VH-VL binders against Protein RESPONSE TO ABA AND SALT 1 (RAS1). Designs and how they scored, part 23

Target 1, 230 residues: Protein RESPONSE TO ABA AND SALT 1 (RAS1), of Arabidopsis thaliana (Mouse-ear cress) (o04515)
Amino acid sequence: MPNTSSSQSFTIFVDGWLIRHRYFVEQLMCASSLDETNRISLEEQQSLVAQFLSHCLQYYQEKFASVSLAGDNVFTFFCPPWFNSYAKLILWVGDFKPSLVFKLTEVSVADLTRHQKDRISSLKSETRRKEREVMRDFALVQQSVADPPVMLAARRVGAVGMVDGEETDLEEAMEVLKAGMAAAMNNADQLRCSTVGKVVEILTPPQAIKVLRTIGQLHLRLRDRDQERA
Short names: E, the ipSAE of ESMFold2; O, the ipSAE of OpenDDE; V2, 0.75 times the mean of E and O plus 0.25 times the DockQ between their complexes.

## First folded at step 10 (VH-VL; framework fv_ramucirumab)

Design g5 (at its last look DockQ between E and O 0.64; V2 from the best seeds 0.00; counts 0 for: pae O 4.9 > 2)
Fold by ESMFold2, look of step 10:
Structure g5 (fold): chain C 230 residues (1-230), chain A 121 residues (1-121), chain B 107 residues (1-107)
Amino acid sequence: as target 1 above (230 residues)
Amino acid sequence: EVQLVQSGGGLVKPGGSLRLSCAASGFTFSRYSMNWVRQAPGKGLEWVSSISTSSSYIYYADSVEGRFTISRDNAKNSLYLQMNSLRAEDTAVYYCAREGYVGSKYGMDVWGQGTMVTVSS
Amino acid sequence: DIQMTQSPSSVSASIGDRVTITCRASQGISTWLGWYQQKPGKAPKLLIYAASSLESGVPSRFSGSGSGTYFTLTISSLQAEDFAVYFCQQGNRFPWTFGGGTKVDIK
C-alpha cells in the first residue's frame, strides 16, 4: 500500500462520512425540537436512533480495519488529521474518552428516572474500570519496549553502530509497540461503541435523541476545519 | 406513493430569470436533503446544487454559483431553484432529486420528472 | 473536483450477454459511488449505492464492485429492458460528479 497509507485511506472515507454525519445531526436536531412542525412519532424516533448508531458504527468499523492494517501508520491515528487542532489536544487514545458520554447525558437529559440513574451509575463505574484497563495494558507494552536490550541497542547505534542481532531486537521491539498501540486503539473504540450503545439502551427514544444530538454536534466541532483563516 | 413533481420551466432570453419548483409527496420532506441535477440535450448529467434538511448546508456547482439560489420550504414540502442571469449554456432538462437516507446510502433515490429550460435569443 | 471517467462510451450486445461498465475516479473516493440507469425521456434511476449495494426493486442481474479509484457495474444476463444509458456518480466530496455515461444498445 505504498502510495496511500492506511491513515490516508481512512481520511478519504471520513470526508464522505462527515457529509452524511451533518445530515444526521440535522435530523437529530429537528427530532428533538420543541416545534410541533418537526415532531416525529415514537416509532420514527426509534428508527432514527438505530440509523444514527449504525452510521457511527460504520465509522468505527472502517477505523478498526484501517488501524489493524496500519503498520507504521498507527502513530498517525493517535494524532489524526481528521480532527482539528483544538480537538487533538484533548483526545484519549485517538478519540473522545468513553466516559464523556455520561456527562453529555446529564447535560442533555433532565428527566431520568431513579432506575435509569442507577443503571447509568453502574455503567459509569464499569466504563471507568475498563478505561483504566486499556491504559494499563498499553503502559505495559511501553515498558516492555523500554527494557535494557532495546536501550542498549539504541545507544550503540548512536555511538559506534549496530552489531549483528541488535538491529533485529530493535525491529522486534518496534513491532511490539506498534501492535500494542493498535490493540489499545481497538480496545478503546470497542469501549466507546459499547458505552454509547448501553446508554442508549437505558434511555427512552426521546432521551436518546437528545444525547445523540449532543454527541453528534460535538463530533462535528472536533472535526470542523478553520475555513475562515484569511 | 413517494413522488417529486416539478414545474416552472420554459423559454427565456439570455440574462433572464426563471424559478423552478419541485413539490414532494408521500414522504416526510423535511427529513431529506435535496439536489438539482441538469442534463443538456443529448449530453450527460451535471450536478447543480444541494440543500440540507434545515438549509444549514448549501452547495453549488462553480458554473452556477452566484447566479442560482437553491431554497426549500419544509412547511409546503417544496424545493426551489431561482435561476438568474441565465446563459445559453444553462439550457437543459432540470431534475430535482432526493438524497437517500444513510445506513450506507449516498445516492439520489427519488427523482422528479424533469423540467426543460431553454435559454435563447 | 473529482473527475469520473467512464468506459466504454457505448456497447452493443445481445440478449443474455454479460456486460461490464467501468468507472475511474481521478482521486480516491473510498466506496462513495453510485450507479444510475436512464432510459430515453425518463429521469435517472438509482441501481447501486455504496459501490456494491443493490437498491430495492433492482433486478439481481445488476451488481457493482470496487473501491478507491476503480469501479465496475455488471449486468450478468442482458435483457431487452436494459437498453439505457448508465452513469456512475461519486459522493465522496462536493461537487458531486458523474461519469460521461455508457450507452448500452441491444443487438
Scores: ipSAE 0.639, ipTM 0.837, lowest interface PAE 1.8, mean pLDDT 85
Fold by OpenDDE, look of step 10:
Structure g5 (fold): chain C 230 residues (1-230), chain A 121 residues (1-121), chain B 107 residues (1-107)
Amino acid sequence: as target 1 above (230 residues)
Amino acid sequence: EVQLVQSGGGLVKPGGSLRLSCAASGFTFSRYSMNWVRQAPGKGLEWVSSISTSSSYIYYADSVEGRFTISRDNAKNSLYLQMNSLRAEDTAVYYCAREGYVGSKYGMDVWGQGTMVTVSS
Amino acid sequence: DIQMTQSPSSVSASIGDRVTITCRASQGISTWLGWYQQKPGKAPKLLIYAASSLESGVPSRFSGSGSGTYFTLTISSLQAEDFAVYFCQQGNRFPWTFGGGTKVDIK
C-alpha cells in the first residue's frame, strides 16, 4: 500500500464526510424550523437524530482508524491545519471540549423541563470529571517527553551524527508518545460521543434536533477559512 | 409506497431545451437530497447533478455545468432538471434518484423509472 | 475526479457459481462505495452501501468488502435473477463517479 503521507487518509475521508455533513445539517435545520409545511413525524425526528449521531460517530471512528491503522500522524490532530484560528483557540485534545455540548444545549433549547435540567446538570458534572481525567492522562503523556530516552535522543539530534542505534531508540520513544497521544485523543473522542449521546437521551426529539443542528453547524464553522478574513 | 415518477423528455434538436420532472411520493421529500443520473444507450451510468434538501448545495458534472439546472419544489414534492443547449452526447435515459442518508446508509436507494432524452438533428 | 475501474467488464457464469466483481478507485475513498444492480430496461437498484452493508431486501448471497481503493462485490451462489449489469459508485467526492459496469451473463 503506498505510504500515503501521514495525514492523507483522514483528510480524504473528511472531504466526503463533510459533504454529507452539510446535507445532514441542512436536514436538521429544516426539521427544527417551525414551519408547519416542514413538520416531520416524531418517528422521523428520532430517525434523523439517530442518523446524525451515527454520522458523527463515524467521524471519530475513522479518525482513530486513520491514526491507529493507516499511520496518520496523531500530532496533526492536535493542531489541525483544517481548523480556522477560532477553532484552534477552543481546541481541547484534538477537537471541541465535551462539556461545550451543555452550553450549546442551553443556547439551543429554551423549553427544558425541570427534570431535564436536573439530569443535564448531573451529566455536566460527570462530564467535567471525566474531562479532568482525560487531561491528567494527556499530561502524563506530555511529561513522558522528558523521560531519559526521549530527552537523550532529543539532545543528540542537534549534536554531531547519531551513533548507530540511537535513531532507533528515538523512533521507538516517539512511537510510545504517539501511542499515548492517540489513546488520550481516543478517550476524549469517546467522551465527546458519549456526552452528546447522553444529552440526546435526556431531550425530546425536537429538542435533540435543535442541539444537533447547533453542533453540526459548529463543526462547519470550525473548518470555514473565510472567517479569518472577517 | 416510496416511489419516484418521472416525466418530460423526448426528441429535441441540438441547441434545444428540455425540462425533466420527478415527482416523489411515499416519503418526506424535503428530507432527502436528490440526484440526476443518466445513461447513454448501451453505456454505463453517469452522475449529472445533485441538490440538497433546501437547495443550499448544488453540484454538477463538468459535462453539463452551465447548461443544466437542477431545482426542486419541496411543496410539490418535485425535482426538476432544466436542460439547455442540448448536444448529441446528452442523449440518454435520465434517472432521478433519492440519496438515502439513513445512519451509516448512503447511496441512491430509490430511483425513478427513467426518461429518454434524444438529441438529434 | 476519482476514477473507478471495474473488472471484469463481463463474466459468464452458471447458476450456483460464485461470482466476484472488483472495483478500484484512483484514490482512497474510505468506505464511500455503493454497488448497484441494473437489469435491462430498468433503473439501477442499490445492493450494497458503505462498501459492505447490505441494502434492505437484498438477498444475503450478495456481499461487499473493501476499503480505501480496492473493493469487491461477491455473489456466493448465482441465481437466475442475478444476471444483470453491476456498477460500483464512489460517494466520497464530487463528482460522483461510477465504474464501467460488469455484465454477468449465463454461461
Scores: ipSAE 0.020, ipTM 0.604, lowest interface PAE 4.9, mean pLDDT 87
ESMFold2 (binder alone), look of step 10: mean pLDDT 92; pTM 0.944

Design g6 (at its last look DockQ between E and O 0.68; V2 from the best seeds 0.00; counts 0 for: pae O 4.0 > 2)
Fold by ESMFold2, look of step 10:
Structure g6 (fold): chain C 230 residues (1-230), chain A 127 residues (1-127), chain B 107 residues (1-107)
Amino acid sequence: as target 1 above (230 residues)
Amino acid sequence: EVQLVQSGGGLVKPGGSLRLSCAASGFTFSRYSMNWVRQAPGKGLEWVSSISTSSSYIYYADSVEGRFTISRDNAKNSLYLQMNSLRAEDTAVYYCAREGIAVTLSGTKYTYGMDVWGQGTMVTVSS
Amino acid sequence: DIQMTQSPSSVSASIGDRVTITCRASQGISTWLGWYQQKPGKAPKLLIYAASSLESGVPSRFSGSGSGTYFTLTISSLQAEDFAVYFCQQGNRFPWTFGGGTKVDIK
């Protein structure tokens, strides 16, 4: 239908994406198993890493397109229905925090070389700095909502009666806010993708498989439907 | 060469059972989810069942659920379809097909499709 | 279940003709759509995945387009080996479903 919202269109994409995500997580689990009957060649390991990264990149490419067309639906991407209620408590700008990858690497890989540890430490510092920059820019976007002209216009829309010219001011202010929120989301997603990519470049294929398995398993748990608690 | 070679099939009376086999070669079988798709004579394609790489996710068409069982043995590179309580409407050519992993050497695009198919085996259910 | 409606059910065409086949989904499927070619007595062959991406080894005269609920397969200049039945298939949600097929015949 031409009138499907961009967030609804993205949710439809994610349904198909999650089917394939489950298949990748199975492969990552098998490839990282201690069972010698599951061993795959280094070439197959490199292929699996590349394919999983491409799978994740496809998600963010589709998200970028959807956010760019979101209009009023941009707010949905900050509290997204494709994450369960528990996952929403840990979201950072609508998705995982980039530096989480470093914690997942630490718990997933026991055999980092000194050179790899140094490179990861440097990347972690750089990522934390960029996270602060994203947060600063996002805070400025949120501050524009708290400015008196926007709040006054929003209150008048809720009341009976309007003043000529203020409808245009409110619409203009809301468009600036939506654009700022979309930009913040896109910057955050770029940092997410860059950080994971740079970590994988530091790791060997067997190490990368273990980290990507952990990332994939976590994201399945965070996207499972909530269950009714007794 | 990447291949799926099917065996089994044949003529069976209504209510009978049959087991189809699909042997994979030329690729790492455990990396691919697998499908069964059937085609009644002169008709279109109908998806029957899917099984994930480690058998953790298994799906059936409503028309066969409860009667058919998909399974795989990754150590033997083999896919199976156990067909019980067969009906006349199950008469078809049955294909096994793998779901492909599309990452090009020149890029990192990712997508899916059933990229390798077996040759098909005929199952005829009649009295 | 997502119903896939293909049109036309058949088309008669000559070598060199441009042939367009359409496929509609009963609900949105994003770009999770594949196109398959099937020749008599043979298994289907994947032509297009992700609505518009050409499978390796498929001639560039084949192209796909669309997203959401409306999709097309185009053969820009029909060749002798292209006379076959063509199917669309959605891969967005189980159960996977196919269109009814489009037979491309010699005129």
Scores: ipSAE 0.649, ipTM 0.845, lowest interface PAE 1.6, mean pLDDT 85
Fold by OpenDDE, look of step 10:
Structure g6 (fold): chain C 230 residues (1-230), chain A 127 residues (1-127), chain B 107 residues (1-107)
Amino acid sequence: as target 1 above (230 residues)
Amino acid sequence: EVQLVQSGGGLVKPGGSLRLSCAASGFTFSRYSMNWVRQAPGKGLEWVSSISTSSSYIYYADSVEGRFTISRDNAKNSLYLQMNSLRAEDTAVYYCAREGIAVTLSGTKYTYGMDVWGQGTMVTVSS
Amino acid sequence: DIQMTQSPSSVSASIGDRVTITCRASQGISTWLGWYQQKPGKAPKLLIYAASSLESGVPSRFSGSGSGTYFTLTISSLQAEDFAVYFCQQGNRFPWTFGGGTKVDIK
C-alpha cells in the first residue's frame, strides 16, 4: 500500500478549506463591523451564520472521513504538524476545547441579556460534563495500550523479533486502538460542533457573528506560524 | 436579479493599458470574493485573478503577475482589473465572476467555484 | 500548479444519449471541483460544485462524481440544449485551473 503520508488526504482537503475559511472570516469581520457600509440584513446575517457553521462542520466531517475512510493516521491529529506552538498548548483531543467557546463568547459579546447568560451558563455546565465524559473514554483507550496483549507484542518486537503471527496480532491491536482514538476524537469533534451550534442558538445573529468571527480567527491563528509574531 | 455587468476593454497596442470594470447588483457585493477569468478566442478558460471580500487576499495567475492589478470598491459594488503592459497573448474575452459560497444548516452548498458571471468584455492587443 | 486533464476533447452524441466527461487532476484536490457549461458567445455557467453538488436551477440529468484526482460529469439523457463546451475547474489551490474543455456535438 503506498505509504501515502498518514495525513495526506486531510491535508489536501484543508488547503482548499482554509481558503474558504479565510473568506468566511473576512465576511464575519465585515458583518461585525459597525460600519454602515457593511451592514447586512438580518436574513443575510442568519445565512452567514449558517454558512459558517456548515463550513466548520465540514472540516470535522472530512477530518473523520480522512481517518475512518481514507486511512489517515489518527495520531497525527493529536499533535498536528500544521498547528503552531500555541495551538499545541491548547489542544484537547485534537483541537480546541469545546468549553473554550464560552470564553470566546464572553470576550466577543458585551451585550448579553440576563436570560442569555443563564442559558449559556447552563450550557457551559453541560458542555463541561460532556468534556469529562469524552476524556474518560479517551483515557480508557489510552489505558488499553497497557493491556497485556499489546505489551507482550511490544516487548517481543524489541527482544526476539516478531514471529509471523505475532506481527499480525500487534497490527490488529493497534488498529483497535486507532479506532478507539478515532472514536474519541469524533466524539470530541461532535461536542465542539454541538457546543458552537447551541451557543449560536442562544445568541442573536449579530452576536453570533461576533463569536463566530472570533472562532474563525482563532482557527487561523492556530495554523499560521507567522502569526506567532503578532 | 443577481447580475454582473462589465465595461471597459477594447483595442490597445502592445505595451498599452486598459481598465476593466464590473458592476454588481442584486446581492451584497461585499460578502463575496470576486474573480477575473479570461478566454482567448477559440481557447479554454484561464483564471486571471481573485480578490477576497476585504481585499486582504489577492491572487494572480503567473501570466499576469506584476502587470495586472485587481481591486474592488465595495461601496460602489464594483470590481476592477487594471491591465498594464499588455501583450498580444492577453487578447481575450475577460469575465468577472463571483465566487459563491452558500450553506443551509440542513444542507451544505460549497460552490468551490464561480456561480455568477458577467457578460464578458473583449480585450484585443494588436499592433 | 495543478494541471487539469479533461477527456475527451470532443464527443458526438445523439439526443437521449448518456454522455460522460472525465477530469483528472495532477494532484489530489479532494472535492474542490466545479463543472461549467459554456455555449457559444456566452459566459460559462456553473453546473456542479463540490464535485457532486448540483447548482440551483440545473437539470437533474446532470451529475458529478469523484474525489481526489479523478472526476466525472455525466449527462444521463442528452437534450438539445446540452450541446455545448464543458469545463472542469479545480478550486483547491491557487492558481485556479481549468480543464481543456469538452465539446459535446450533435451526431
Scores: ipSAE 0.022, ipTM 0.639, lowest interface PAE 4.0, mean pLDDT 86
ESMFold2 (binder alone), look of step 10: mean pLDDT 92; pTM 0.939

## First folded at step 11 (VH-VL; framework fv_ramucirumab)

Design k1 (from g5 with heavy chain S54Y; at its last look DockQ between E and O 0.02; V2 from the best seeds 0.00; counts 0 for: pae O 7.5 > 2, placed apart)
Fold by OpenDDE, look of step 11:
Structure k1 (fold): chain C 230 residues (1-230), chain A 121 residues (1-121), chain B 107 residues (1-107)
Amino acid sequence: as target 1 above (230 residues)
Amino acid sequence: EVQLVQSGGGLVKPGGSLRLSCAASGFTFSRYSMNWVRQAPGKGLEWVSSISTYSSYIYYADSVEGRFTISRDNAKNSLYLQMNSLRAEDTAVYYCAREGYVGSKYGMDVWGQGTMVTVSS
Amino acid sequence: DIQMTQSPSSVSASIGDRVTITCRASQGISTWLGWYQQKPGKAPKLLIYAASSLESGVPSRFSGSGSGTYFTLTISSLQAEDFAVYFCQQGNRFPWTFGGGTKVDIK
């Protein structure tokens, strides 16, 4: 199998994915407009929502597969070259913070019912709790870089070289670290998908379309390098 | 029934113009990106152009860029290809094709019957 | 542009035979690949999308596999109606590009 550098599998996928993402965002934008010319049936709205969610799910599935199966370097996802500088400021465990969806919902939907607000509030609390759990786990993984095998290797940087066996120990330690990071990222991604799905379940199709539009647009903005000049 | 019905085409002299039409039925046309694909006699398939659901994104093959214009009218469930400055190399059967977006389905899943365009002196 | 190299250009087979067609991309295209069947005088028909997903209504004897730069279409047991030309198509980057086609003829 030609060694397509393991780091390129997901990026290659995303190139194709973004083409479709733009199409979805366009549809969501038009569907969310009050223009009568762009009105689609409720069934079509539901279909659009479902398809977009599937589209988003595919992204994270492929992300997971690229790391777990294709051997992509998980570290790349924590400092993604495909994100602009602004995106890097808001990164949480390799992507946007799950609870950001609630803020996006708040700004996108003005006509939430009291019942919907209550449900969203409950979901928000739960999501934040889960975020803390993910962060705790992630923090433990981060702290593991101070483990003796890694530290010993670091101390020898610039020295005569690693002693026999130390290189193996370092490699093993790095694999453990990578596995930990991959697990944390996967948990975070699951939480992202779950949170968006649950929010959509609370909303009407027109409301959901507004939120998903915002999410979709945000994703594009995070990748747009030209916005750094603005 | 989901279908695409094509019209237009025919014989034209080099430098001439033609307009192809593709009428959609049986599905929500405005939710699908559309393509034109052509096939020269006895040859393979060549992608010509794509247009997104609301025309925000349009793409052309280099071979037709600047000469062909893809457009759509969602109210009429119609796709168009305006072909100007036609060349002998443009002689082909032209197909309109729908790009599917159901889940992870991203192929051209519905095709028109094709229309022949012949460019000859 | 992404070049799609399809092989073989033609294959003669008998009913019941296993037929395998390959498609190679000049660069990685992940799983953004479709397979199409075209019969004489007819429009192409989508068989496989996303490299390995079977289109609705397509017989299970058709299967697709592969990722990255190498892909295969397999007909497990060739039927009389399967004699046609087959094309692969990449959908990773514009311009969309097709393989050169494989003609499956009756032996």
Scores: ipSAE 0.851, ipTM 0.944, lowest interface PAE 0.5, mean pLDDT 91
Fold by ESMFold2, look of step 13:
Structure k1 (fold): chain C 230 residues (1-230), chain A 121 residues (1-121), chain B 107 residues (1-107)
Amino acid sequence: as target 1 above (230 residues)
Amino acid sequence: EVQLVQSGGGLVKPGGSLRLSCAASGFTFSRYSMNWVRQAPGKGLEWVSSISTYSSYIYYADSVEGRFTISRDNAKNSLYLQMNSLRAEDTAVYYCAREGYVGSKYGMDVWGQGTMVTVSS
Amino acid sequence: DIQMTQSPSSVSASIGDRVTITCRASQGISTWLGWYQQKPGKAPKLLIYAASSLESGVPSRFSGSGSGTYFTLTISSLQAEDFAVYFCQQGNRFPWTFGGGTKVDIK
């Protein structure tokens, strides 16, 4: 029987996903260019936006499944080996922070209308509130596992192996922590997907293509091997 | 009507060259990556080469790398395979095939009719 | 390279039979697997993509399952038009590779 962990299984899925991701980024780059040799209609732009969002949703659907089966591997998803060292400095709950998309929109789109700016500002406030809710809920889980039973077991580690009752208490606390970590990750990913989707709804197809190009390019750069750049 | 129409096959002596063409119609060609797949008489399928939607990523099977060149012209909705230094083992029916992105589908969903290439002295 | 091993090489079956074809990958490929049908003198036709998703216009008697290294194609009630050769193909990493094929013949 192969003993592939859920995080290793997920990286295998991502290898195939990244091949197609690079092809989408090509299309987004060309569609956002002023090059007249490759004209694409408004209807085709709408289709490309929808296809790219579906492609990204596939990634997070597979991630949800992998995190749900992770067991002890859930800790790996919070400091993932598939992100390079620079990406890890900006991670929030194992991946990009949902509100990052607003900065990416600002640098990618120069022609927002007043109405669009107002809608984006409102969405940014809502997103930041939901980010705090995710962190608050996870902090409550962390507090519950730092209660005396876990701390008592940890304090006794130096003298003898764990006593029977202490091992059971630690196992129960670790199960609560693992479940809380998986829930936090899943909630964070839902917020990431929802936020990008809502930004795209505010934008015109040409504007959306520019933002999605930047997002797609960023995803590629965040996964480059560190030693390749050094 | 979505289709791929192939041309350019034939009989050639070992060491010779051929250029295969694949013309796309009924869909936006630049949204799809493209493949060449071959099948020797009475044998199974062998992948030959792939090209991304705008030619930034190109891959070859070891058996043809250095001898075959895949290319595409999105303005002409056409895919090409330049085959040089041909060998008897290159004798096969060659298919072009697109890889679908529609609805997050991944797989070679549309194939050309096939073009026979015979390398014989 | 990822080897794709199909089993059986051939099967003789009657109309109405349930037919199961197996494909095994030498390395994990997640769900990046397609199933193709090929009739003599014709190009392959995609039946199943992403291991289990049915291609448009393909009859519901075809189904696919599996992930990782072990995959199956099932024809729940064989029809006259299903006599063909079936191939699996992995799309996880280059080079793309096909199984050796399974010929389904009438008994």
Scores: ipSAE 0.767, ipTM 0.903, lowest interface PAE 0.9, mean pLDDT 86
ESMFold2, look of step 11: ipSAE 0.733; ipTM 0.885
ESMFold2 (binder alone), look of step 11: mean pLDDT 92; pTM 0.946
ESMFold2 (binder alone), look of step 13: mean pLDDT 92; pTM 0.947
OpenDDE, look of step 13: ipSAE 0.016; ipTM 0.566

